# VH-VL binders against Large ribosomal subunit protein uL10m (mRpL10), part 233

Target 1, 224 residues: Large ribosomal subunit protein uL10m (mRpL10), of Drosophila melanogaster (Fruit fly) (q9vpl3)
Amino acid sequence: RGKINIQRPKAPHYERARVVAVTQPKYPELPKAKSCFKTRAERTQQQQENPYNEIIAREVRNWLDHSRLVAFFHLSSITADDIFRVRVQLHKQNLHLKSYGSKIIEQAVKNTRYEAIVPLFHSNHCIVFSPDPEKTAALLRIVRRVPQMVLLGGIVEETMLSRNQLVAYAQMPGLHAVQAQLVQTLSQAPGHLIQQLQAHQNSFVQVLDVHAKNQMNEETPKST

## First folded at step 14 (VH-VL)

Design ha22 (from ha1 with heavy chain S56Y; framework fv_anetumab)
Fold by ESMFold2-Fast, scan of step 14:
Order: C-alpha cells, then sequence, then structure tokens
Structure ha22 (fold): chain C 224 residues (1-224), chain A 119 residues (1-119), chain B 111 residues (1-111)
C-alpha cells in the first residue's frame, strides 16, 4: 500500500467528503453587523483570523520556494470524488495538488518575485507543486485527461513560463542539461511573459463564458 | 519497444495454489498501472484488479476482492496475479495490460496466460 | 458486476461502413468521456483502437472512428477490410471504487 491508499474500503471516504463539503461553513447565517467589533471577544477573534492567514501564507511560500515545478490551473466545477482521483493520480508522480483562497495567495506572494501570478487567481483555481521538474510531462499528460483543469502557466526552476512555454518544456524527453537550456531560451523577454499569461487567462475565460451560455441555452431554455 | 510478457500456460487441479507473472519492458514500469483482465472460454473481457508498481497501491473489482491477490516487484519490472486455492471456475485466459491513468485506457497488453483447472 | 450492452454480432461486406453500439447509463458512458474500444482477433490479446470516445492511438487506421450520444457510444469502421474481422469490446470508467466496466463484446464478420 502507498501513503495514499486507493484500495480503501468502498465508499467511506466519498461519503465523508460529501458530508464535509455539505457541512462546510459555506452556508453560514448572515451576521447583521460586523463592520467594527465592539466586544473584546470579537476583537480577539479578529486577531486570530490574521495569524491563521499568515500561517497558511507561509505554507504557500514554502511550497513555492521548495518546488522546482509549480503549475497554475483554472478549475471548473468538479465533484469531490473526481478531484480526489485526480489528486491521488498526481501524487503517484510526486505532484501535489493544492487549493488556496485568492487572498491567501495574494498575501503569500505580495512583494516577492511571484507577485505577477496574482491575476491568474481572479477566478476558481488550483496549483500543482513538485520538487521534480522532470514530472512536467507527466503532469500535462494527466491533466490533458481532466477537462475541468486548464493550464494557465507555471514556474520551472524559478523561471516563469507561459502555457505554451510549459507545454514546450514538457515535450523535451532529453537530458537535464538540454531542459535547462530550453527553460533559459523559453524565458527570454520577461515583460512579454506577463502579457502572455494574462492573454491566455482572458482568452480562456471568454471561451468558458461562451460555452456556459451555450450550455445554459441547451439545458435551461427558459432561463436563457 | 514497449512490451508486456506473461508467464506460460498452467494446468492445475482444484485446491492448488498458483502465481502467474507479467513482465514489463521498454518503459518506466513504476509510472504505469498494471491491470489484470480475465476471459473465460468463449466469453468476454472481465476486469479483476489493478496495481501501481511505484507504491504497490492495489485495487480489486468487487467480483474478485478476496478471490485473488495482485502484487508486483518493481526491481524486476514484474506484476503478479495469484490464487491460494484454485476452482474449476477459474479456468480462463488471463491478460495483463498497462494504463497510465487509473481511469484510463489499456494501451499495451500481454499475450495472455491460459489457466486450466480440472480434476 | 454490470456490463455495457453491445450487439452480439454485426456483419458487413468489404468496402462498407459498419457501426457497433455500446450502451450504458448516466453514471458511466453518459457521465464521462472515458470510453475505450478494443479489437481482439481469435487467439490474440486485445488491441486498443479508440480511447476517450473518439481518439485514435498511434498506428490505428483512420478507418476507425468513435463517437458518443447520451448513454450510447459507437465505433464506426469505414472501408471494411477482411482483417477487421474480430471481436470488439467497449469499456467505460464508472467510479473510483469500480473504475472499469466492459461491454459483452461484438463479433464482426466480413463477408
Amino acid sequence: as target 1 above (224 residues)
Amino acid sequence: QVELVQSGAEVKKPGESLKISCKGSGYSFTDYWIGWVRQAPGKGLEWMGIIYPGDYDTRYSPSFQGQVTISADKSISTAYLQWSSLKASDTAMYYCARSFLYWGDFDYWGQGTLVTVSS
Amino acid sequence: DIALTQPASVSGSPGQSITISCTGTSSDIGGYNYVHWYQQHPGKAPKLMIYDVSNRPSGVSNRFSGSKSGNTASLTISGLQAEDEADYYCSSYTSYSDPFVFGGGTKLTVL
């Protein structure tokens, strides 16, 4: 058995995941007034929120600093069971799928060399981390078969790469030296890279919007 | 060249134990799942189970859970299918096949191992 | 153990096009685009012909194509040749706890 045991007894994890998703504080009651805490207890709770966010932000920075491969994805609606099988498959290749809130990511990368990635997280997203950049090909081969995950770009050996550059890097079957030269070559013109990452994100959002409208017209004719 | 080579045909009596093998070559053995598929004489394909040699993670079809054991030895790029006590109903052709994804296609298949169980 | 529904046999003459259907439920063929087709000649191991509904592996003739509509997937063989005479099996992903289900198989006869 591995650390992730896909030979687990039938259904318990799926039922648990579904219960956790349903019971998440995503459905909290609307508080009437929370502009400024008047009680000392509420002020203490506000302070507790800040330390928690910073702890998670440090976790994100640690992943970024200790991963030689980081890939950014747009994530469409996907069931807990389906994301679980993808997570398990990725983990087999030493690829670690993580999801963090946009504010935590912004806090983690603010005033760092990674700040340029913040606009990628404007919509629903996930990140895959790995200490092994040789796994880029495996990552893309897996994600190609997961239509809910769309590659936006990434970071390889501390170099920011667009979607197309990361795909090109993944196609190199050769030596580490050859791949290092490719990364260096693909990363020429840093200013252009930021524009490419934004263009790909915006183009994908447009395609998703068109697809969503077409799907709504087909499935709910009276709504749209 | 990618290939999966299976062990030779076996003739056994009910109650005997058996272990058959599937050796992969020409690819990274630990990066692919190895599935086992049964085909009874004159019948269709029937999935039995699957193993990931990289970490030995194994999953069985509900129909075969507890009936067989799937294992692997990544040092020699070989997967195994074994029975502790054979039944006449185990008479079948057994195929191994590789899949890159847990939910994916079987792109390369072994030649098959015929197992005959009779008195 | 649930099997996908395929016709037991189909026949055609050389040069014709034939289609083999594979019917499941909304939890397998209808729910995912993970439908695969395998060709098996007598006494031989199966060979992957189509994966993920409509994709051809390297080395598979363009005469083979796949499609899906609702809970039914189809394999179409155009320009039928004698060597296409074989058994054809479909398969689909179903769930993490039971990831593979096969169809019962279809015997294709040429001439």
Scores: ipSAE 0.794, ipTM 0.910, lowest interface PAE 0.7, mean pLDDT 82

Design ha23 (from ha1 with heavy chain S56A; framework fv_anetumab)
Fold by ESMFold2-Fast, scan of step 14:
Structure ha23 (fold): chain C 224 residues (1-224), chain A 119 residues (1-119), chain B 111 residues (1-111)
Amino acid sequence: as target 1 above (224 residues)
Amino acid sequence: QVELVQSGAEVKKPGESLKISCKGSGYSFTDYWIGWVRQAPGKGLEWMGIIYPGDADTRYSPSFQGQVTISADKSISTAYLQWSSLKASDTAMYYCARSFLYWGDFDYWGQGTLVTVSS
Amino acid sequence: DIALTQPASVSGSPGQSITISCTGTSSDIGGYNYVHWYQQHPGKAPKLMIYDVSNRPSGVSNRFSGSKSGNTASLTISGLQAEDEADYYCSSYTSYSDPFVFGGGTKLTVL
C-alpha cells in the first residue's frame, strides 16, 4: 500500500508500461471459439499483446543500457508482502528490483551481446538494476538476509561476472575497486563464464521446467 | 567509530511539549534506519517507531501512532522524537538505535534520554 | 496484539549453562529467521548479543549462542560469569506494517 516515489528523468516509459499493463483491454475467455471466429479473436488478442510486449522489452533494454550494475537472482517462493519489503529496502540504496517474463527478456536481449543470459531466466527469477556499481556491497549485504533470493551472477560496467567474481568485487573498496576489477577482468584468460553462471541453478531450472511442463500438460494438452 | 549520542535528561509538566535528539557519527547516517524504543520504569522494551533519514520514510508502532512525531535532519545527522503534549504516563527512558535493514537488528544504541513528567 | 513470551526470570551458578526461551507464532519467529537478542545491564542501554537467530556480532563472547525450533527461539549462555547477570530481550520481525516486536524480558540472576 505504500506509494513509492520513483521519478527518473529519461525513463518515464517505465511507469507508462505499468499503466499499459493495468489499463490494457482484457478480452473475455473464448474457449469455444470456432475456426473463423477463433482466427479473428486470436489476431485481435495478439495485436493487443504485441504492443505491450515490445513496450516492456524496450523498458528492459533501457534498464540494461543505463545500469552500471545488473544482478541476476533465482527467486524462491516468497509472499507479495515480503518481496515488497525487500523492494523498498533495495530502493533506499538506489537498487531497483524488477521481474520480467522469460519471453520479454529474450525479446529484449535478442541480437545483443547479452543474449547468452536468456537460459538463466527459464525458472523463477528477478533482476536488480543500479546506475551505481559501488552499491554492489550494499546489494549483497541486503540479499544475504533474504534467503529466497539466490545470486546467480551479474554485469558490472558492461562486463559479465560470475557469482564469486561479483562477491569479490563487492569486497573491494570504492573507486579503486572499480579500476582494480576492470584490470583483473581484462588480464584474466577467458573462462567458461556463461556456463558457470548457468550451472548455479541448472538443477532448479530442470526441476521447475519439469514441474511447469507437468502442470501445463495436465491443464492444457500439448498441440501444434 | 560508530556512535549514537542522545540529548540530556528532561523534567517536564503534563501538557508541555518536548523534542529529544539522537545524533549519529562514524557512519553514513542516511544509509541506516533509526528506531526509537521506550522503557517505562521497571518495564521492558517497547518499539515506538522507525525512520529512514535518507528519504524521511517513517513507520510507527500502533501503540504510538498519533502520540509522538519522529523526524530527522540529515544535514546534521540527527533524529528526533517529539511530543506536542506530555502526559505522566510518558515518564520513561527513551533509546535510539540504528538498523541497516527495516527487518533487522539494532546493532548500536544511544545511551538513552530519561524523560520525567510530573506536576 | 503481538507479544513474544519469555520466562520472567532464570538463574544459574558460575560455570553452568542456562537457556532463555522466546516463543511467538508462525507469523513471526516461526515464519522468519529474523530473531535478535539484547542484553541490558541496570542503568545501561541494551547491547546486541545475537542477530538472525544464531549469529554473533564481533566482540560478543562465544559463550553466547542462539537457536530456533518452530515458533520458539533460544539464547544459551555457557560458562556463566557474574557479569552475565542482566535482563535479556528477544525481538522478531512480524510484518511490513508492524516490523518489530519485543519479548517481555528475562532477568538472569547468577547465584
Scores: ipSAE 0.806, ipTM 0.918, lowest interface PAE 0.6, mean pLDDT 82

Design ha24 (from ha1 with heavy chain D57E; framework fv_anetumab)
Fold by ESMFold2-Fast, scan of step 14:
Structure ha24 (fold): chain C 224 residues (1-224), chain A 119 residues (1-119), chain B 111 residues (1-111)
Amino acid sequence: as target 1 above (224 residues)
Amino acid sequence: QVELVQSGAEVKKPGESLKISCKGSGYSFTDYWIGWVRQAPGKGLEWMGIIYPGDSETRYSPSFQGQVTISADKSISTAYLQWSSLKASDTAMYYCARSFLYWGDFDYWGQGTLVTVSS
Amino acid sequence: DIALTQPASVSGSPGQSITISCTGTSSDIGGYNYVHWYQQHPGKAPKLMIYDVSNRPSGVSNRFSGSKSGNTASLTISGLQAEDEADYYCSSYTSYSDPFVFGGGTKLTVL
């Protein structure tokens, strides 16, 4: 079947609505723009004066301040049904998948210790928040089976970690004190973290593209 | 080691109620989905439904919605499959199996519970 | 809703290679790489042999391999052995509201 009615899925609407209500982020919707094109200067001025953007930015800061685990992902094209199933699965492990515009993230982290993450969000992205850093292993087990989500890096116990450092953290024993100590140790290496994350992101995207094309060609060679 | 142990074979009459069990051990029971799969004599596998014991979220196959109830008791790491009124067509082998992901593979299976419904 | 299509039976001799097909639609096998294969010996529970199209769980012989082309997934068994005689089932993810569909099963006979 090529036609799926998203508004009226086969599953009971009540059951799905209940799950959505539990997992869906609670934040004010951006007001729809008036159906008129604004100049670049007018759009910039309107955005700076938009109180809803500041409210959402405050929500992002609240998530950052109250989450001991924050993971950043590049998000490839994904259907509403597919992101919904991922969101539900993550929520089972107290992992909260959120998506915010890059301008809102920039506004949220401006003048904070996390301002350096802004370049990670220039393309399609999403963020996973959790109050429980021990859920890092569960997060990686889940996203390993979601090819549209590519891990870029994250923040654990207020410390910025690269993808490789997050993977290492996930493999550590479950003692909070030991994990906090090791997070500090892993993050002490000096360097251009953002440059490293961008380099790994580009290399990983290239590897995924080649791998996906090779798999598609092997499984559907005539679909070129 | 990880294992799923199911209750013993049942012989019932049409109209009787039945509740069979699947006990998980050797892993965190509340972190995995438990699916139920039916196999009629000489026939193939049919999934019936799935439950997440951590919050009891349950999803049923359209073919089995309203015909059975799936539940779990996380305090004793046990999932259940229940009929209010059995029919002769319910005669089958019933398997439970675990999956880490809602869309994932069933990596460990119970040994099966044979249910025979006859007059 | 409609089950995945598998041949009812396949046969081979020891040492040969055989392939079992599993055909669905663009909404299941064609749309996702969540295709799994299970082996079932008579009187026993199914055993996972392949997950996510082509991955082998630990303890499964490398004689078993999986692939997918369009709406058809395939399980290939090389160096066929007597112990491989069993029923083989494919399964695929379809949607959040109806996540699992199984194939009708294929009986593999050796000799």
Scores: ipSAE 0.789, ipTM 0.908, lowest interface PAE 0.8, mean pLDDT 82

Design ha25 (from ha1 with heavy chain D57H; framework fv_anetumab)
Fold by ESMFold2-Fast, scan of step 14:
Structure ha25 (fold): chain C 224 residues (1-224), chain A 119 residues (1-119), chain B 111 residues (1-111)
Amino acid sequence: as target 1 above (224 residues)
Amino acid sequence: QVELVQSGAEVKKPGESLKISCKGSGYSFTDYWIGWVRQAPGKGLEWMGIIYPGDSHTRYSPSFQGQVTISADKSISTAYLQWSSLKASDTAMYYCARSFLYWGDFDYWGQGTLVTVSS
Amino acid sequence: DIALTQPASVSGSPGQSITISCTGTSSDIGGYNYVHWYQQHPGKAPKLMIYDVSNRPSGVSNRFSGSKSGNTASLTISGLQAEDEADYYCSSYTSYSDPFVFGGGTKLTVL
């Protein structure tokens, strides 16, 4: 409780202490009105997160703009190893398998002629893009051997095609025959084609549900 | 008319190098995988490896990784199987076969190349 | 590598039906519908008879059929003929790193 250092400066009188301590506000000190530093940082972060979504949506638009073939698939549960081999095989044929969140697809196609496809992506999905529509036959040949991928429909030369129309397109040998078919497709109501694509997706989901239930029933032990 | 034609029979001594060929015709060579399958005398079929000639993407069976080299020359529609140093245990019939899919069936096969390695 | 299991031999008389089994694991035959069957006559290259469990290539007789139950695939030959005498091999996809595994082969003898 004793004093160890005799040379320690003695604290100034109250008035002197205030002067010496120099506690008065100075410019350019941060104004108290800007005490919301965290709020400003959070606003900056929110702006960065919104640009990220727009960057991915722009990527999707670029794929749509540069692809003369776009095919939509329902995607059942598939392992990372299995989807990888499918991507590798498709890439050999200049076919690019992409998966995007439904919100990103909605953002990408908003205010475009393709906005009507959004309902196709409410369940698990993937899209295959190609600059070469002649690769449709190769695409179908590959995907027929991938039971997890079910063709819903597609876009060829900016024309919406149902599953059956896309299959028919794949079987056509020449460009002039294809153009004739596309003209016939354009003469049909676009809403009807969208309904066909949606109905196919719903029917497939029902088939998968029945198959899954049958598999579960068969695997149930009869140990009673 | 799809055909795979393999090079003729080879008789070699242990330690020698060898390169056998498989030439495809009647189809788009760069759109199909070429697999190599080995069959030792009186034994079954054994997969060795596969190549996609369009980009030379190769995959080897774990049993043959580092023992052989698979390559292709798309300009002449030919795939190759090569050994740097042959062993007596390499004596076998070697088949090439095409597959459209990496995980698919081999729908057309070459006639086979018999390789005999003896001192 | 553990190969797919096939019986070493099976035999039958002309007109009879025979079945060749091919047994694997849940990681190959049980996990995929990528089971293929090949016929090999002595001194000849194999020929694809069945692909993806039950599909026949063009030119293959409808006497040949395939099926799968659990980890076992089967090749059935009905109306057996002398020309069917051959070795039969099954194969299955397993993984990206080892996409093809073959069975040991079954020698079919037509009595």
Scores: ipSAE 0.806, ipTM 0.915, lowest interface PAE 0.7, mean pLDDT 83

Design ha26 (from ha1 with heavy chain D57Y; framework fv_anetumab)
Fold by ESMFold2-Fast, scan of step 14:
Structure ha26 (fold): chain C 224 residues (1-224), chain A 119 residues (1-119), chain B 111 residues (1-111)
Amino acid sequence: as target 1 above (224 residues)
Amino acid sequence: QVELVQSGAEVKKPGESLKISCKGSGYSFTDYWIGWVRQAPGKGLEWMGIIYPGDSYTRYSPSFQGQVTISADKSISTAYLQWSSLKASDTAMYYCARSFLYWGDFDYWGQGTLVTVSS
Amino acid sequence: DIALTQPASVSGSPGQSITISCTGTSSDIGGYNYVHWYQQHPGKAPKLMIYDVSNRPSGVSNRFSGSKSGNTASLTISGLQAEDEADYYCSSYTSYSDPFVFGGGTKLTVL
């Protein structure tokens, strides 16, 4: 419960940044502005470098660095109350559901080995993080209660896996040596893996729309 | 070696209570769903409900909601199916079976418990 | 009352192939690839023969195969043997509220 690294990821190099800030009490003076008018290029540059996006992108990188299990989902229409209940249930299993904008994800993973995941985030999405890859089976069981969440694939022990590969990994709970071997055997080139993930997204979104509609119809109160 | 062992046959009268059991062995009991399936004499299979022993989450078939109670005891790797008041129509073979995924197949089945309810 | 429709009986001779159909709706067989087939000999518990439409568990003969087209799933048994004489049940995922529905069962007779 409330574990600092699981509940809220610690900023990379926070302690060092804090020490540097304390030890540097003064900065050199900058020359005054030359003109009241700013060029289009200067305004475009200022708009492009949004400091909020960089802070959140750093948070995403921190989650990726501290998680041995990362699962990617397409997210269909779901109420705030329903997603909150799912988040609480996942948290009990040390599984952390997060949502980030596609531009922030792209900024976070650019020039990293995870850059290939960017296409997954062009639609409505969410990500589940965990330090414990043994929780993959628990994750799949919880998410099946939520037809609006469609598994696209993920990362286990820094290896990108398709939906089917994650399901296969989940079928081997408590067998670390066998699971490690499976992850190595199932690992694929990023291009091939992303193609598989996109195919699963398209197929499962259509299937889950039918499932969600059927579930909503069945759960509609009937006349007494 | 995975095994599901069910309690022995029962002969009861209408109105009596009953609790039958299904004990799992050879696997992590809390990592699999346990489903209950009913088969009336000479009839087909009917799903009754399912439980996840790790958190005791249960789901019942609409036909059996309120008719039976499903529970599990993690400490002894045992799932239960219980009636507060039996009816003659409850006469059937009852199977337990495990499933890794909520939407998945039942890969291992218990041997069945025959329940006969007659006056 | 059953949600999935199977023929009550099917027959074949040793060495022949037979197919058992299982028909549902777009909300079960047509909507998902979670169709499973079980074999039950008289007085015995069911045994999983096919899972997720077409996959065989370890220990199940390759004479058994599964497929699906639209709202109908099929179990095909090739090279029929006397030991195949049994009742066969299909099942499908339907919804979160009712995750399992069974077919009425098909009695296979090997003549």
Scores: ipSAE 0.006, ipTM 0.432, lowest interface PAE 14.6, mean pLDDT 76

Design ha28 (from ha1 with heavy chain D57W; framework fv_anetumab)
Fold by ESMFold2-Fast, scan of step 14:
Structure ha28 (fold): chain C 224 residues (1-224), chain A 119 residues (1-119), chain B 111 residues (1-111)
Amino acid sequence: as target 1 above (224 residues)
Amino acid sequence: QVELVQSGAEVKKPGESLKISCKGSGYSFTDYWIGWVRQAPGKGLEWMGIIYPGDSWTRYSPSFQGQVTISADKSISTAYLQWSSLKASDTAMYYCARSFLYWGDFDYWGQGTLVTVSS
Amino acid sequence: DIALTQPASVSGSPGQSITISCTGTSSDIGGYNYVHWYQQHPGKAPKLMIYDVSNRPSGVSNRFSGSKSGNTASLTISGLQAEDEADYYCSSYTSYSDPFVFGGGTKLTVL
């Protein structure tokens, strides 16, 4: 046993183990409280390249295909309680925070229209999905107050957008048709996302600095 | 424009029940949290609790858990604070305020409801 | 529970600068950048002056600024004016189960 304990309370140990078992999602379910963190079991399964990876990859493809808003984030160190707080706030706005291993993402998007996103997931990451693209403004308003989450880009109405293009989309009036037209206009110059993907490793500090500065100053995004 | 309008002043006796209201207008009521803040005469601000009107999810301050009930009716954009049995120590100004984030600032406040509990 | 500590009163003359401190612990002010400041005139509702340590809402004078060092946040008012005379309250996020705590308040007297 790990330590000398004269009381050796078996009941507290049993109760703790039972509570943990009840609160932990059964695999292959995603962890409710730690969606931006992978459990040890999830990491082990990814390393073994087992058939479970294909099941989760299909789940990722389904989320991508059925979400009209997808946003990609780099994730800095954050406590379980803090990410749970963020997840709850996002869920109130019909925004669903998910985390998947880079190998699973690569497997999910390989040979699809989404393959360009793979380089975004070579470091700690998470993804927010929503069926409602009008929630882009709410998403950006929430995450600007979470310094551990750095927006990289996303997909709106099946169109890949850079961070600046997502911010521009979010600032449009609440008329969906006008927002859809903006998305089409912004998507005509996809070089920004390609540039971010090619330079993501070098630009992380710069993106983080810009994000932190925007949180402090609440400055409007540059023209896109 | 954004406005929170609270119900009028109340004068009650100990043991009576009371329900005060806070009506939001000029914004999407179900997209913001509503917090309740108490201020006893000559004292500072005390957070009592918060509610998300979209699903009526509520969190209470440990000091006020079991002392009051917070509720909301999203069909009329109104939040409520209620007591089943008032005490003289409940005499205070009560403010409602909105916050976009659970951990955020209160950017708009109601004008306050003065509750006086005396025999 | 530990409330945030503010001085009961501070005073200054018109045109001077004053600073109001707000001291907590590593679990609130020291652990998060979610510190907010509110101004309250007698008989009125509080008004948000500073959010997230140092940010000003639209319509708040740039004479008001905020900062934080360790477990202490500070509100600084430059170019004091008579209309700045009010009570000032700090607040901080603490935890998911108890997300708001207020300071005891500071009465600012001008003149």
Scores: ipSAE 0.734, ipTM 0.886, lowest interface PAE 1.2, mean pLDDT 82

Design ha29 (from ha1 with heavy chain D57Q; framework fv_anetumab)
Fold by ESMFold2-Fast, scan of step 14:
Structure ha29 (fold): chain C 224 residues (1-224), chain A 119 residues (1-119), chain B 111 residues (1-111)
Amino acid sequence: as target 1 above (224 residues)
Amino acid sequence: QVELVQSGAEVKKPGESLKISCKGSGYSFTDYWIGWVRQAPGKGLEWMGIIYPGDSQTRYSPSFQGQVTISADKSISTAYLQWSSLKASDTAMYYCARSFLYWGDFDYWGQGTLVTVSS
Amino acid sequence: DIALTQPASVSGSPGQSITISCTGTSSDIGGYNYVHWYQQHPGKAPKLMIYDVSNRPSGVSNRFSGSKSGNTASLTISGLQAEDEADYYCSSYTSYSDPFVFGGGTKLTVL
């Protein structure tokens, strides 16, 4: 049929890649302990220890600390096959899609500079990490084709950005110095991250104006 | 589904004005740039300009600056390309196409509008 | 205003592989990873085949691949089929004031 809009091409060796991804190392729910556990103590204390949660929380902190780009998404119902295809496309761009429970996120970011993100995880969510902030444009290009993923906001170069600010950052050419300057200009108090999601698209035009003036080696005119 | 539907073919005389349209459907029209690309008979693709319908911001190719006007009406999800005075050299196929990023790929294209300018 | 350089024509036989080059400067292809490839059949609108140097959109055959080295980008088509016969255009980001430049186009003939 020529009338069907197929947006899901089958990749060569997709089935093998999918099997490999399914068999990727997973953290044990109960990590191996050096300490000896007796049967009695093991069963009575098992739920109180939560060693699995602490291991995953450390993984989340590691991703946050080593990523210069972090993007937060609301995730609607999506099939395992579809999300796997999204992960593969993102991975090709050094973008790493991760899903974590809300309690694990809270545990990971408590008493850190990232604590303000906790409210974003009240519903189904996922996070994309990358060491390369230049990949923000590639990220938004890929996820725009996935209607189940809705951008909420992100962190670029340790600066929290609303959805509109992150979109504006992504619209800039690959000029790292200019993009870093724009991130500094767009920065907001951490407590206002949710409020920033309501910003009008007019901020995008202002960002482009600043970029255009910087490209021409001109300073922004003083407002009258 | 995503589609861009362009207005029908036009036959005009030199000096006449013309406005052609490109209607987007199946997506959030204000989230994408709309670009206009020209293809003269037997020639390659030439970018003319783009518009962001959300705020009507435009950028033109240096070759087309001052020769055409690009506009959009977001209430009806339609972008426009307009000439105040046509020339025979404006005879070409005109495509509209959407791009998520200002410098990005054009992932969906209209079917094209053939404009013929002859006496 | 400056078009990217593509060969006017390339040809191949069914089942073979061909490569189409697209050469620019350090301020376009060499400076950014925003190189895209479009396929155009006679009388039809262009279709995006490759974006951002090497990425394929949904619905595009894995026989199509892209790469870049220095100031030259390449589109490679493996396992040539009759329906691949078309014009192919590359494009690149160039500058903020002129964000799109197209190549002159390459006619692919499948003999």
Scores: ipSAE 0.000, ipTM 0.433, lowest interface PAE 14.5, mean pLDDT 76

